# VHH binders against p53848r504to814: the designs that were tried, part 9

Target 1, 311 residues: p53848r504to814
Amino acid sequence: TYIMAIFNATPDSFSDGGEHFADIESQLNDIIKLCKDALYLHESVIIDVGGCSTRPNSIQASEEEEIRRSIPLIKAIRESTELPQDKVILSIDTYRSNVAKEAIKVGVDIINDISGGLFDSNMFAVIAENPEICYILSHTRGDISTMNRLAHYENFALGDSIQQEFVHNTDIQQLDDLKDKTVLIRNVGQEIGERYIKAIDNGVKRWQILIDPGLGFAKTWKQNLQIIRHIPILKNYSFTMNSNNSQVYVNLRNMPVLLGPSRKKFIGHITKDVDAKQRDFATGAVVASCIGFGSDMVRVHDVKNCSKSIK
Below, E stands for the ipSAE of ESMFold2; O stands for the ipSAE of OpenDDE; V2 stands for 0.75 times the mean of E and O plus 0.25 times the DockQ between their complexes.

## First folded at step 1 (VHH)

Design z06 (framework vhh_ozoralizumab_d1)
Fold by ESMFold2-Fast, scan of step 1:
Structure z06 (fold): chain B 311 residues (1-311), chain A 121 residues (1-121)
Amino acid sequence: as target 1 above (311 residues)
Amino acid sequence: EVQLVESGGGLVQPGGSLRLSCAASGFTFSDYYMYWVRQAPGKGLEWVSEISSSGSTTKYPDSVKGRFTISRDNAKNTLYLQMNSLRPEDTAVYYCATYRDSTGFEYLDYRGQGTLVTVSS
């Protein structure tokens, strides 16, 4: 199971003439310490650099500001002789195709896109042009400001474009036993599948894609727990749909799945709204559950506590 | 820590103008990019404007480009938004915003209490 450590890039200062000057040395030292701590317990670590908050209802940094925050830092990480470069995998948390382009030029391995290409129509073209790059296709609805109002799954029928669906390697009787909660994971899987087909149609390769069901994005705390429990359904899910006047088979079976439960508000609900750092202990328990249900990668703020949960 | 206090909102007729102000304290204002964001009743947050630390670079979304102007006075630690040709759809609570200097997991969450702008006859 891979561990993806979150690092939010923060500028130290801004100089005259409208330029930004970040203390890259200080940020790099934080990254080096984070990597050394993770690599003491793991064979590799993924660092996910974010230059813009994707938290629901957050204020978005401009594209230029996001680039100023993230790109020089990624370059500094790749140029560091203090890091075992063969053991450090770099990811950028961005939904912007131009930011992704710049990050690829300076050595990222993964584009972590919370929108699954919804927020920037050019994203799939950038990923397709770079077949060595891994892309995390995350599920959400609407945009950063509206997604929390769109968490209505249990009251909606499956889309008319969906013709047939299957859950492979799962007992039919077991699926029927969970029928009142399967609408959520099926809707999530179908919407992921629609974005997946769009990516493939634009030249992205299946082997580039990881799936993230988007805990905390367009979902209530109970729905987040249902998704975690139903990871095995997602990992064995396929369906047929009508697309571009033809019937296409969408196979999500055995796609790698990433989950990011770290410090999400639904963890705070379970722990009675405890401080975000205190949630790292509870997150460790949730991470263990995610791995137990088949998550291939977990995205976390506190690597030490989460690493100790993997046994 | 960071404190932002917006003012200047009010009721205005369509086609009218308003100038919003934001008084900043608790950080070195001249070192930071500043932002205006708004939230219409029952809607999410929408980015309205961005200005560089020196004031030399500004950005706007198409919805307000040509009508709104962001500016700053670093000597007074004050941010401004000049709003012209106001439309009913500009009705919103307007917030002054910036980012925090921590390694926390969210950015641009520093904002004031907001100032209400109502565009109505």
Scores: ipSAE 0.000, ipTM 0.145, lowest interface PAE 17.5, mean pLDDT 73

Design z07 (framework vhh_ozoralizumab_d1)
Fold by ESMFold2-Fast, scan of step 1:
Structure z07 (fold): chain B 311 residues (1-311), chain A 122 residues (1-122)
Amino acid sequence: as target 1 above (311 residues)
Amino acid sequence: EVQLVESGGGLVQPGGSLRLSCAASGFTFSSYGMYWVRQAPGKGLEWVSEISTSGGLTKYPDSVKGRFTISRDNAKNTLYLQMNSLRPEDTAVYYCARVGDYEHSFYAFDIRGQGTLVTVSS
């Protein structure tokens, strides 16, 4: 199981005399600490650098500001002699193709795209041009301002474009008795699969893609728990659909799955605790559940407490 | 219960100064980075300043750099914003905010106070 540590790039103030350099140096020191904490328990660590918030109704940085915040920091991490470079994997959390392109130039390994290419139509082309780059294809609906209003997954319509679906694995056949209760994960799987096929059609390779069902994005707290429980369905899911007058087989089986439950508000609903740092202890238990249900990668704020749950 | 309570707003003439305070309770204040954000009438939220857990790092957008100073007193669980050389365009409700608990956190907040109104007018 991989651990992906979240690092949010703080806004820099550009001034003569090296104040900007001091800011990058401080952020690098924080990243070095995160890496040492993770590598104490794991063979490698993924650092996910975020320069733009995708939280609903949050203040969005411009593309230029996002580049200014994230790219110099990624370059500093890659050039650091204090980090075991062979054990540190770099990810950038961005939905913007131009930001992804610049990050790839300075040595990022993973593009973590919450929109699955929905927010920037050029994203798949950038990923296709760089077959060594890993792409996290996340599930959401709408855009940042509307996603919280689109959490309705109760009506599963197999339209003319969907010919049949399959849930593989003998151990989950009993789920046929609960078809109505699996509508959420099947809808998520189909929507991920549609984005997956679009990525492949644009030249992205299957081996580049990890899938993220998007805990907290266009989902209620109860739906987030249902997704975690139903990860085995997602990892064993396939379907056929008509696309451009041809039948296409969409196979999500055995694709790596990333989950990011860290400090989400739905954990607060369970614990009645609104303090994000106090929720880190509860997050450890949720992370253990994610791994137990088949998550291949977990994205977390508090590496130390979450690492206790990873084995 | 987690709370942030702002104070210190009011009416001031262009070129004047105000000092805003934010009293934090119900959480370990010294463990969180903090923001000041503002919202002018009919506009969205705008980031004004950011401070690290220790107070050793501060950040400002160009619109307020050199005029505003963010600081904190961890012993008193209090955040401050010193505003100098105020301009009519600084008129807004100012909010104290705690660094967000979401996985995508740049400029995101997980808790915000009720705000304090600053009016810069002749």
Scores: ipSAE 0.000, ipTM 0.182, lowest interface PAE 14.1, mean pLDDT 72

Design z08 (framework vhh_ozoralizumab_d1)
Fold by ESMFold2-Fast, scan of step 1:
Structure z08 (fold): chain B 311 residues (1-311), chain A 121 residues (1-121)
Amino acid sequence: as target 1 above (311 residues)
Amino acid sequence: EVQLVESGGGLVQPGGSLRLSCAASGFTFSTYAMYWVRQAPGKGLEWVSEINSGGDSTKYPDSVKGRFTISRDNAKNTLYLQMNSLRPEDTAVYYCAREYSSGWYEGFDYRGQGTLVTVSS
């Protein structure tokens, strides 16, 4: 299992501990220490650099400011002689195609897009032009200001399939009951699949794509827990949908899955912790659960404590 | 640009009182819930108080309940913490913090530089 460490390059963001106050040299030193700590326990580490907040209802930094915050830092990391470059994977957390383009020029390996291309229609074209780049396709609904009001997932009929290992009962009534209980993960899988097909239609390759069901985006705390428990369903899910006047088979089976439960409000609801940093211990327990249910990558704020839970 | 500036800290004797203020700018203050949090020497951050956007609902942990009162003046973009019956264990740097506006993330996205409160024993 891969560990993805969050590094927030936005000034004055408290949820990541204020390390972003520093100039480039100081930020690089913080990243070097983070990488050395992670590589003591793991064979590689992924650093996810964020220059713009993607929190629901947040004020968005301009594209110019996002580039100013993130791109020089990514360049400095890649040029560092203190890091084993073959063991450090760089990701940028952005939903903007122009930011992604600039990050690719300076050596980023992964584009982490919380919108799955919803917020910027040119994103898939940029990813398609760079077949060496990995793209994280995340699930959400609406936009930054509306997503929390869109957490209603309805039962609907589509031609879908779940690997039978998740159905222990052979009675037809019990199979129908199971279908009703999985309406949330089916909706999430189908909406991810819609974005997946659009990416493929724009020339993105399947092998570039990692899926993220988007814990905390357009979901209640109970729904977040349900998604974690249903990761095996998502990893064994396929369905048929109508796209551009034809039926398209969408196969999400065996796609790598990223989960970012770190410091999400549903963890605070369970533990009643109000400070983001104090949730790190509880996050470790949730990370262990995500790995146990089949997550291939976890995105975390506190690498040291979370690393201890993934043995 | 979001800014939170705390003031009102200082040295006080056990049993004394202090009122902290936080001046907010760069966002629509009246639409956000606000927090006071503190960090004692050598300890982690501790939640102290919470107030909703309208100012009519407040929450406190048992450690300060009945002694501390959070309030706000939305017309002045200012948050307050009235601290009574102070104890040596209340010695800490106190931070004003803006609630993360999503119901899914229980925490804060911005805090000020803090103001030091020392309760001599």
Scores: ipSAE 0.000, ipTM 0.152, lowest interface PAE 15.5, mean pLDDT 72

Design z09 (framework vhh_ozoralizumab_d1)
Fold by ESMFold2-Fast, scan of step 1:
Structure z09 (fold): chain B 311 residues (1-311), chain A 121 residues (1-121)
Amino acid sequence: as target 1 above (311 residues)
Amino acid sequence: EVQLVESGGGLVQPGGSLRLSCAASGFTFRSYAMYWVRQAPGKGLEWVSEISGSGSDTKYPDSVKGRFTISRDNAKNTLYLQMNSLRPEDTAVYYCAKSTLRYFGSYKDYRGQGTLVTVSS
């Protein structure tokens, strides 16, 4: 299992005319400490650098500001002699194709796109042009301001153009018997598959894609728990659909799956915590469940507390 | 320069066993996920198995699960595929492949020359 550690590259300033950003050197030192801690327990670590918040109702940084926050830091990480470069994998959390393009120039390995290409139609072209880059295709609905209002999944739903679906090699014996209990994960899988096919049609290769069912994006806290429970269904899911006057087979079976339960509000719902740090202790149990149900990569804020579950 | 050299193929009777090997060079072997893929006569490429860089995680499609076992020896830079209970439909050229990125991700269309496995009498 792989650990993806979150690093938010946002300004830390308490005055209008004061220091705008934490010193790049200070941020780099924090990343070096994080990497050393992770590499004590694991063969590698993935650092996910975010320059813009994707939380509902958050004020979005401009493209220029996102680049200013993230790109120099990524460059500094790659140029650091204090890091074992062969053991540090770099990811950028962005839905903007221009930001992805700049990050690739300075040495990122992964583009972590919460929108699955929905927010920027040029994203797939950038990924296709760079076949050495891994792309995390995440599930969501609508946009940053509307996604949580779109968390309604029908009791019995089959997406438009979907002809037939299959669940293979799972505890589920008969799909029809369990339709009501699995409608959420099936809708998520279908919507991921539609984005997957669009990526492939634009030249992205299957071996570049890792799927993320998007815990917390267009989903309630109960739905997040259902998704974790049903990861085996997603990893054994395929379907046929009509696309451009042709029937297309969409095979999501055995694709790598990322889950990011760390410090999400649904953990607070369960533990009734408001402090994100206190939620880290409870997150360890949720991370263990994610791994037990088949997650290949876990995105976390606190590597040390989660490592007990993912050693 | 990345090199992958497959070996161990041959003719085997239905129900028999065979072990394939892949000798890797030109990259830090333990840092990359490795794959076995196959191509049967007149058919497309089919994914057969996957193993993480450390060897802690393995994956198989339904068609071979329980019959095939992927493993690796990172000290020797060698990938293995143990094939048991072989069936005529397992007849194919088997290729060794490495991940695009270190430690994870799906395989690329990068492969060696392959090794032929024929299951018949």
Scores: ipSAE 0.000, ipTM 0.191, lowest interface PAE 14.4, mean pLDDT 74

Design z10 (framework vhh_ozoralizumab_d1)
Fold by ESMFold2-Fast, scan of step 1:
Structure z10 (fold): chain B 311 residues (1-311), chain A 124 residues (1-124)
Amino acid sequence: as target 1 above (311 residues)
Amino acid sequence: EVQLVESGGGLVQPGGSLRLSCAASGFTFSEYWMYWVRQAPGKGLEWVSEITSGGSSTKYPDSVKGRFTISRDNAKNTLYLQMNSLRPEDTAVYYCARGPTYDFDESGYYMDVRGQGTLVTVSS
């Protein structure tokens, strides 16, 4: 299991000394410490640099500001002699194709796109041009300001792998229960699959893609728990859809899965609204559950404590 | 859509008190950490207080600790800063700022929106 450590590079963060932003040297030192903590327990670490908040309803930084925040830091990380470069994997958290393009130039390995290409139609072309780059295709609906209002999941296509598992001569209650229990994961899987096919049609290769069902994006806290429980279903999910006068078979089986439960709102509901920073222990327990259900990568804030939970 | 509007600033004598208010709209106020930050004439932004979404925890820098108190009323979507024993060096434009939700994907000092500010002048 890989650990992806979150590093917030937004200029809206500042110290009590009056400085509005952390400088590049200070940020690099924080990254070095983060890497040392992770590499004490693991063979490698992934650092996910975010220059713009993807939190629901957040005000988005301009593309130019996002580049100024993230690209110099990624370059500094790659040029650092204090880091074992063969053990540090770099990811950028962005939905903008121009930001992804600049990050690739300075040595990023992964593009972590919460929108699955929905927010920027040129994203798949950038990924296709760089077959050595890994792309995280995340599930969401709407945009940053509307996604929390779109957590309704009721329609799904028949002819998926779950339907193939339905037994004949099943009683009505069991059939209804199965249908109700799987409606969410079917919708998520089919929407991921639609984005997956669009990526492939644009030249992205299957081996570049890791899927993220998007905990906390267009989902209620109960739905987030359902997603975690149904990761085994997603990892074995396939379906057929109609496209341009033909049927397209979409196979998501055995694709690597990333889950980012760290400090998500639903953990606060489970712990009955304990202070957010005090939820790191509960996050560790949820991370362990994600791994137990089949997550290949976990995205976390508290690398040291979560690393011990997944080792 | 998302809006923060500060009020309560003004001219006050050294040793005096002021209470600042921030009216929040366009989001679920009770889910966000909140901050007060200030900018003195000719200086950079300075963090002066933070409060968790439920109000269970607060923090202050040593420069204002014991003199300033941050609080919130989630039923009224309002953030407050009670400033006591004011000093000339507290003269600044004070801004209300929104921090992370329960989904704290960000640093504790991250701010994704701030208001227009309210001027506090401490002089005789």
Scores: ipSAE 0.000, ipTM 0.169, lowest interface PAE 12.2, mean pLDDT 75

Design z11 (framework vhh_ozoralizumab_d1; at its last look DockQ between E and O 0.01; V2 from the best seeds 0.00; counts 0 for: pae E 13.6 > 2, placed apart)
Fold by ESMFold2, look of step 2:
Structure z11 (fold): chain B 311 residues (1-311), chain A 120 residues (1-120)
Amino acid sequence: as target 1 above (311 residues)
Amino acid sequence: EVQLVESGGGLVQPGGSLRLSCAASGFTFSSYDMYWVRQAPGKGLEWVSEISPSGGSTKYPDSVKGRFTISRDNAKNTLYLQMNSLRPEDTAVYYCVKDLTYEGYSFDPRGQGTLVTVSS
């Protein structure tokens, strides 16, 4: 299992008279320490840099500000002589295609897009033009301001847009008998699959794509638990659908899956703890569950504490 | 239009053998991963086997490994499943399934299936 460490490049100010952005050299030193700790325990580390908050209802940095916060840091990481560059994989957390394009120019390896292309119609073209870049296609509904109100998932009938479902290595009758228990993961799989088809149609290759069911994005805390339990269903899910007046087959089997439970309202609710650092410790128990149900990559804030659960 | 037609099922004694065939048309057969799946009475679909486009890579779950062999003849657009040492729990409708890995997506419905019954 891969570990993806969160690094927030947003403002961090303690001055009383104004706003300060964190110094690039200070951030790089923090990343060097993080990488040292991770590489003691793992063969490689993925660092996920975010210059714009994706928390529900958060105020979004402008595209220009996101670039200012994140691109120089990515460049500094790639230029550092204190990091084993072949063991440090860089991801940028962005839903903006122009930010992704700039990050690619300075050496990012992964574009982590919480919107799965919903927020920027040019994203897939950028990924397709760069076949060495990995793309994380994540599930959400609505936008940053509305997604909290879109967590209602209904049972559906086959026959209209969705013609057939398959759950490989799982009893189809068992799935039918449990329709009300699996509504969420089946809807998530189908909505991911719809975005996946759009990506493929735009020239993105299947081998570029990792999928993320989007814990905390248009999901309640109980729904997050259902998703974690039902990762085996997602990893074995396939279906046929009508798309663009044609019928297509969507196969999610063998696609790598990312889960990111850290610092979501889900963990805060369970712990009754407002301190983000203390939540990282509780996240270790959830990470163990994610691994146990088959997650290929886990996105965490506290690499040292969570790495003990992974090993 | 993509078509997959399964055949070769029937009634067989425990320990016996059957060879299933799947005739493919409406797509470039040699460009796709192909699969066998099965559905036991009152059960859901179970993956049974996978074969790469060239036939150079095959995969099986532990439940059938060593007893079942998937193969393909790209010149005849035909997929096969050789089933040996059959057990009563292998009783199911068997389906041939297309993977779209090497071409853009097209319609890929399940075929009619072929029933395999393993009984005294």
Scores: ipSAE 0.000, ipTM 0.105, lowest interface PAE 21.1, mean pLDDT 75
Fold by ESMFold2-Fast, scan of step 1:
Structure z11 (fold): chain B 311 residues (1-311), chain A 120 residues (1-120)
Amino acid sequence: as target 1 above (311 residues)
Amino acid sequence: EVQLVESGGGLVQPGGSLRLSCAASGFTFSSYDMYWVRQAPGKGLEWVSEISPSGGSTKYPDSVKGRFTISRDNAKNTLYLQMNSLRPEDTAVYYCVKDLTYEGYSFDPRGQGTLVTVSS
């Protein structure tokens, strides 16, 4: 399982209190310490650099400002002789194609796009131009300001376009028996599949794509728990849909899955709204569950507490 | 290079049966999911059946479930589709397709296909 550690290079970040808003040398030193802590317990670490907050209803930094915050830092990380470069994987948390282009030039390995290409139609073209880059295709609905209002999932959310569904390694009768309990994960899978189709249609390769069901984005705390428990369904899910003159078969089977349960509101609900720091211990238990249910990567704010749970 | 050669199509009366074959070469056949898809005149591709590498798991859309049976012979690198109780709406060119994990989200039939005509 891979650990993806979050580094926020933005003054409006709520989770880290602005600890990383310093000069490049100071930020690099913080990242070096974070990497050393993670690599003490793991063979590799993924650092996810965010120059713009994707928190629901947050104020968005301009593209220019996002580039100013993230790109020089990524370059400094890749040029550091204090880091074992073969053990450090770099990700940028951005939904903007121009930011992704600049990050690729300075050595990122992963583009972590919370919108699955919804917020910037040029994103898939950038990913397609760079077949060595991994793309995290995340599920959400609407935009940053509206996603929290769109957490209603129902069997016909995608309408007449969906023709047939399968959960592999089960028969259709078993799926029918579970329809009422799996509407959320099926809708999430279908909407991920729609974005997947658009990505592939733009030249992105299947081996570049890692899927993220988007815990906390267009979802309630109870829905986040349902998604975690249903990771095996998502990893075995396929469906057909009508597109143009053809019936398209969408196969999400065996795609790697990333989950980011760290300090989400739903953990507070589970633990009776305890403080964010106490949520780190609860996050450890949830991370262990995510791995047990088939998560290939977890995205976290506190690497030390999560690493202890993954031993 | 991957080669897939479909055969076994023809003219058949409604209610009749046909067995299609697909001869595969250029890849390790036993390691891949295989699919049958069809294209009716003037329409797009439609998924018809899926089979796991071992043959232990199969899937069908409701339109053909109970009437069509997919099978494979890994020793012969051959995929089959047994079609029973054929209907005029089953008229189409049928193609076999290799695992989507390497080819993309949609079907990319590489052979010429085999024409099945169900008509009185």
Scores: ipSAE 0.000, ipTM 0.388, lowest interface PAE 11.7, mean pLDDT 74
Fold by OpenDDE, look of step 2:
Structure z11 (fold): chain B 311 residues (1-311), chain A 120 residues (1-120)
Amino acid sequence: as target 1 above (311 residues)
Amino acid sequence: EVQLVESGGGLVQPGGSLRLSCAASGFTFSSYDMYWVRQAPGKGLEWVSEISPSGGSTKYPDSVKGRFTISRDNAKNTLYLQMNSLRPEDTAVYYCVKDLTYEGYSFDPRGQGTLVTVSS
């Protein structure tokens, strides 16, 4: 299991007197600490740098500002002699293709896109042009401002374009027997599959893609829990659909899965913790659950404690 | 090196039958799901069938369900596709595939395929 450490490069992170360089150094020191904490128990660590908030209903920074916040930091991380570079994997949390391009230039390894390519039509092309880059294809609906209103998942066995669906090592009849209970994960799988096809059609390779079912994105708190429990279904899910006047077979089997439950509202809902920072202990429990259900990677804020949860 | 060699294709009349074979080597055949895919002229790859390592589970698209039967002999490292009630639309090059993806293949080299032509 891989641990992905969340690092928000926001103005609040710029605590060193307004000098950009000083800010970078401070952030770098924080990252060094994160890496140290993670690498105490893990062989490698992923640092996911975000230049703007992608929370539902959040105000989005401009592309220029996002670049200003994230790219120099990524560059500094990659050039740091204080980090074991062979053990540090760099990720950028962005849905913007231009930001992705700039990040790639300075040594990012992963593009973490919450939109699954929906927010920027050029993203897949950028990923395709860089076959060494990994792309996290996340599930969402709508946009940053509308996604939480789109948590209705149809109680249909198949979408309009879906012809057949399968779960590995599970016969169709068994799936049918569970159809009412698995509508959500199957819908998520189908929609991920649709984005997957678009990515592939744009030249992205399967080996570049990781899947994120998008906890907290167009999901209720109950749905998030259900998704976690149904990760085994997602990891074994395949279906046929009509695409470009042909039937295509979409196979999500054996694709790596990322879950990012850390400090999410659904945890707060359960524990009655209004403050996200108070959700770390519960996050640890959820992380353990995510791994138990087959998550290959977990995205977390509290690297130190979650590292323990993973082990 | 992974090798897949398809055979058994040919010309048949509508309603006819063919049995395709695939000889596999270069990997532990009995440990993997195996697939048949086909590519009609001017069209993309189409998934035709899937079988589990033990042979206990098989899957088909509706386009061939009830007409095609996938099977395997793990002792012989051989995959089979029994095709009955063949139709003109079944005309294609048929490939034996390991690790089916949207692209149809995940390894190189891939099999050369075997041509099935259904025509009156």
Scores: ipSAE 0.225, ipTM 0.653, lowest interface PAE 1.7, mean pLDDT 89
ESMFold2 (binder alone), look of step 2: mean pLDDT 83; pTM 0.840
ESMFold2, look of step 5: ipSAE 0.000; ipTM 0.179
ESMFold2 (binder alone), look of step 5: mean pLDDT 83; pTM 0.841
OpenDDE, look of step 5: ipSAE 0.018; ipTM 0.408

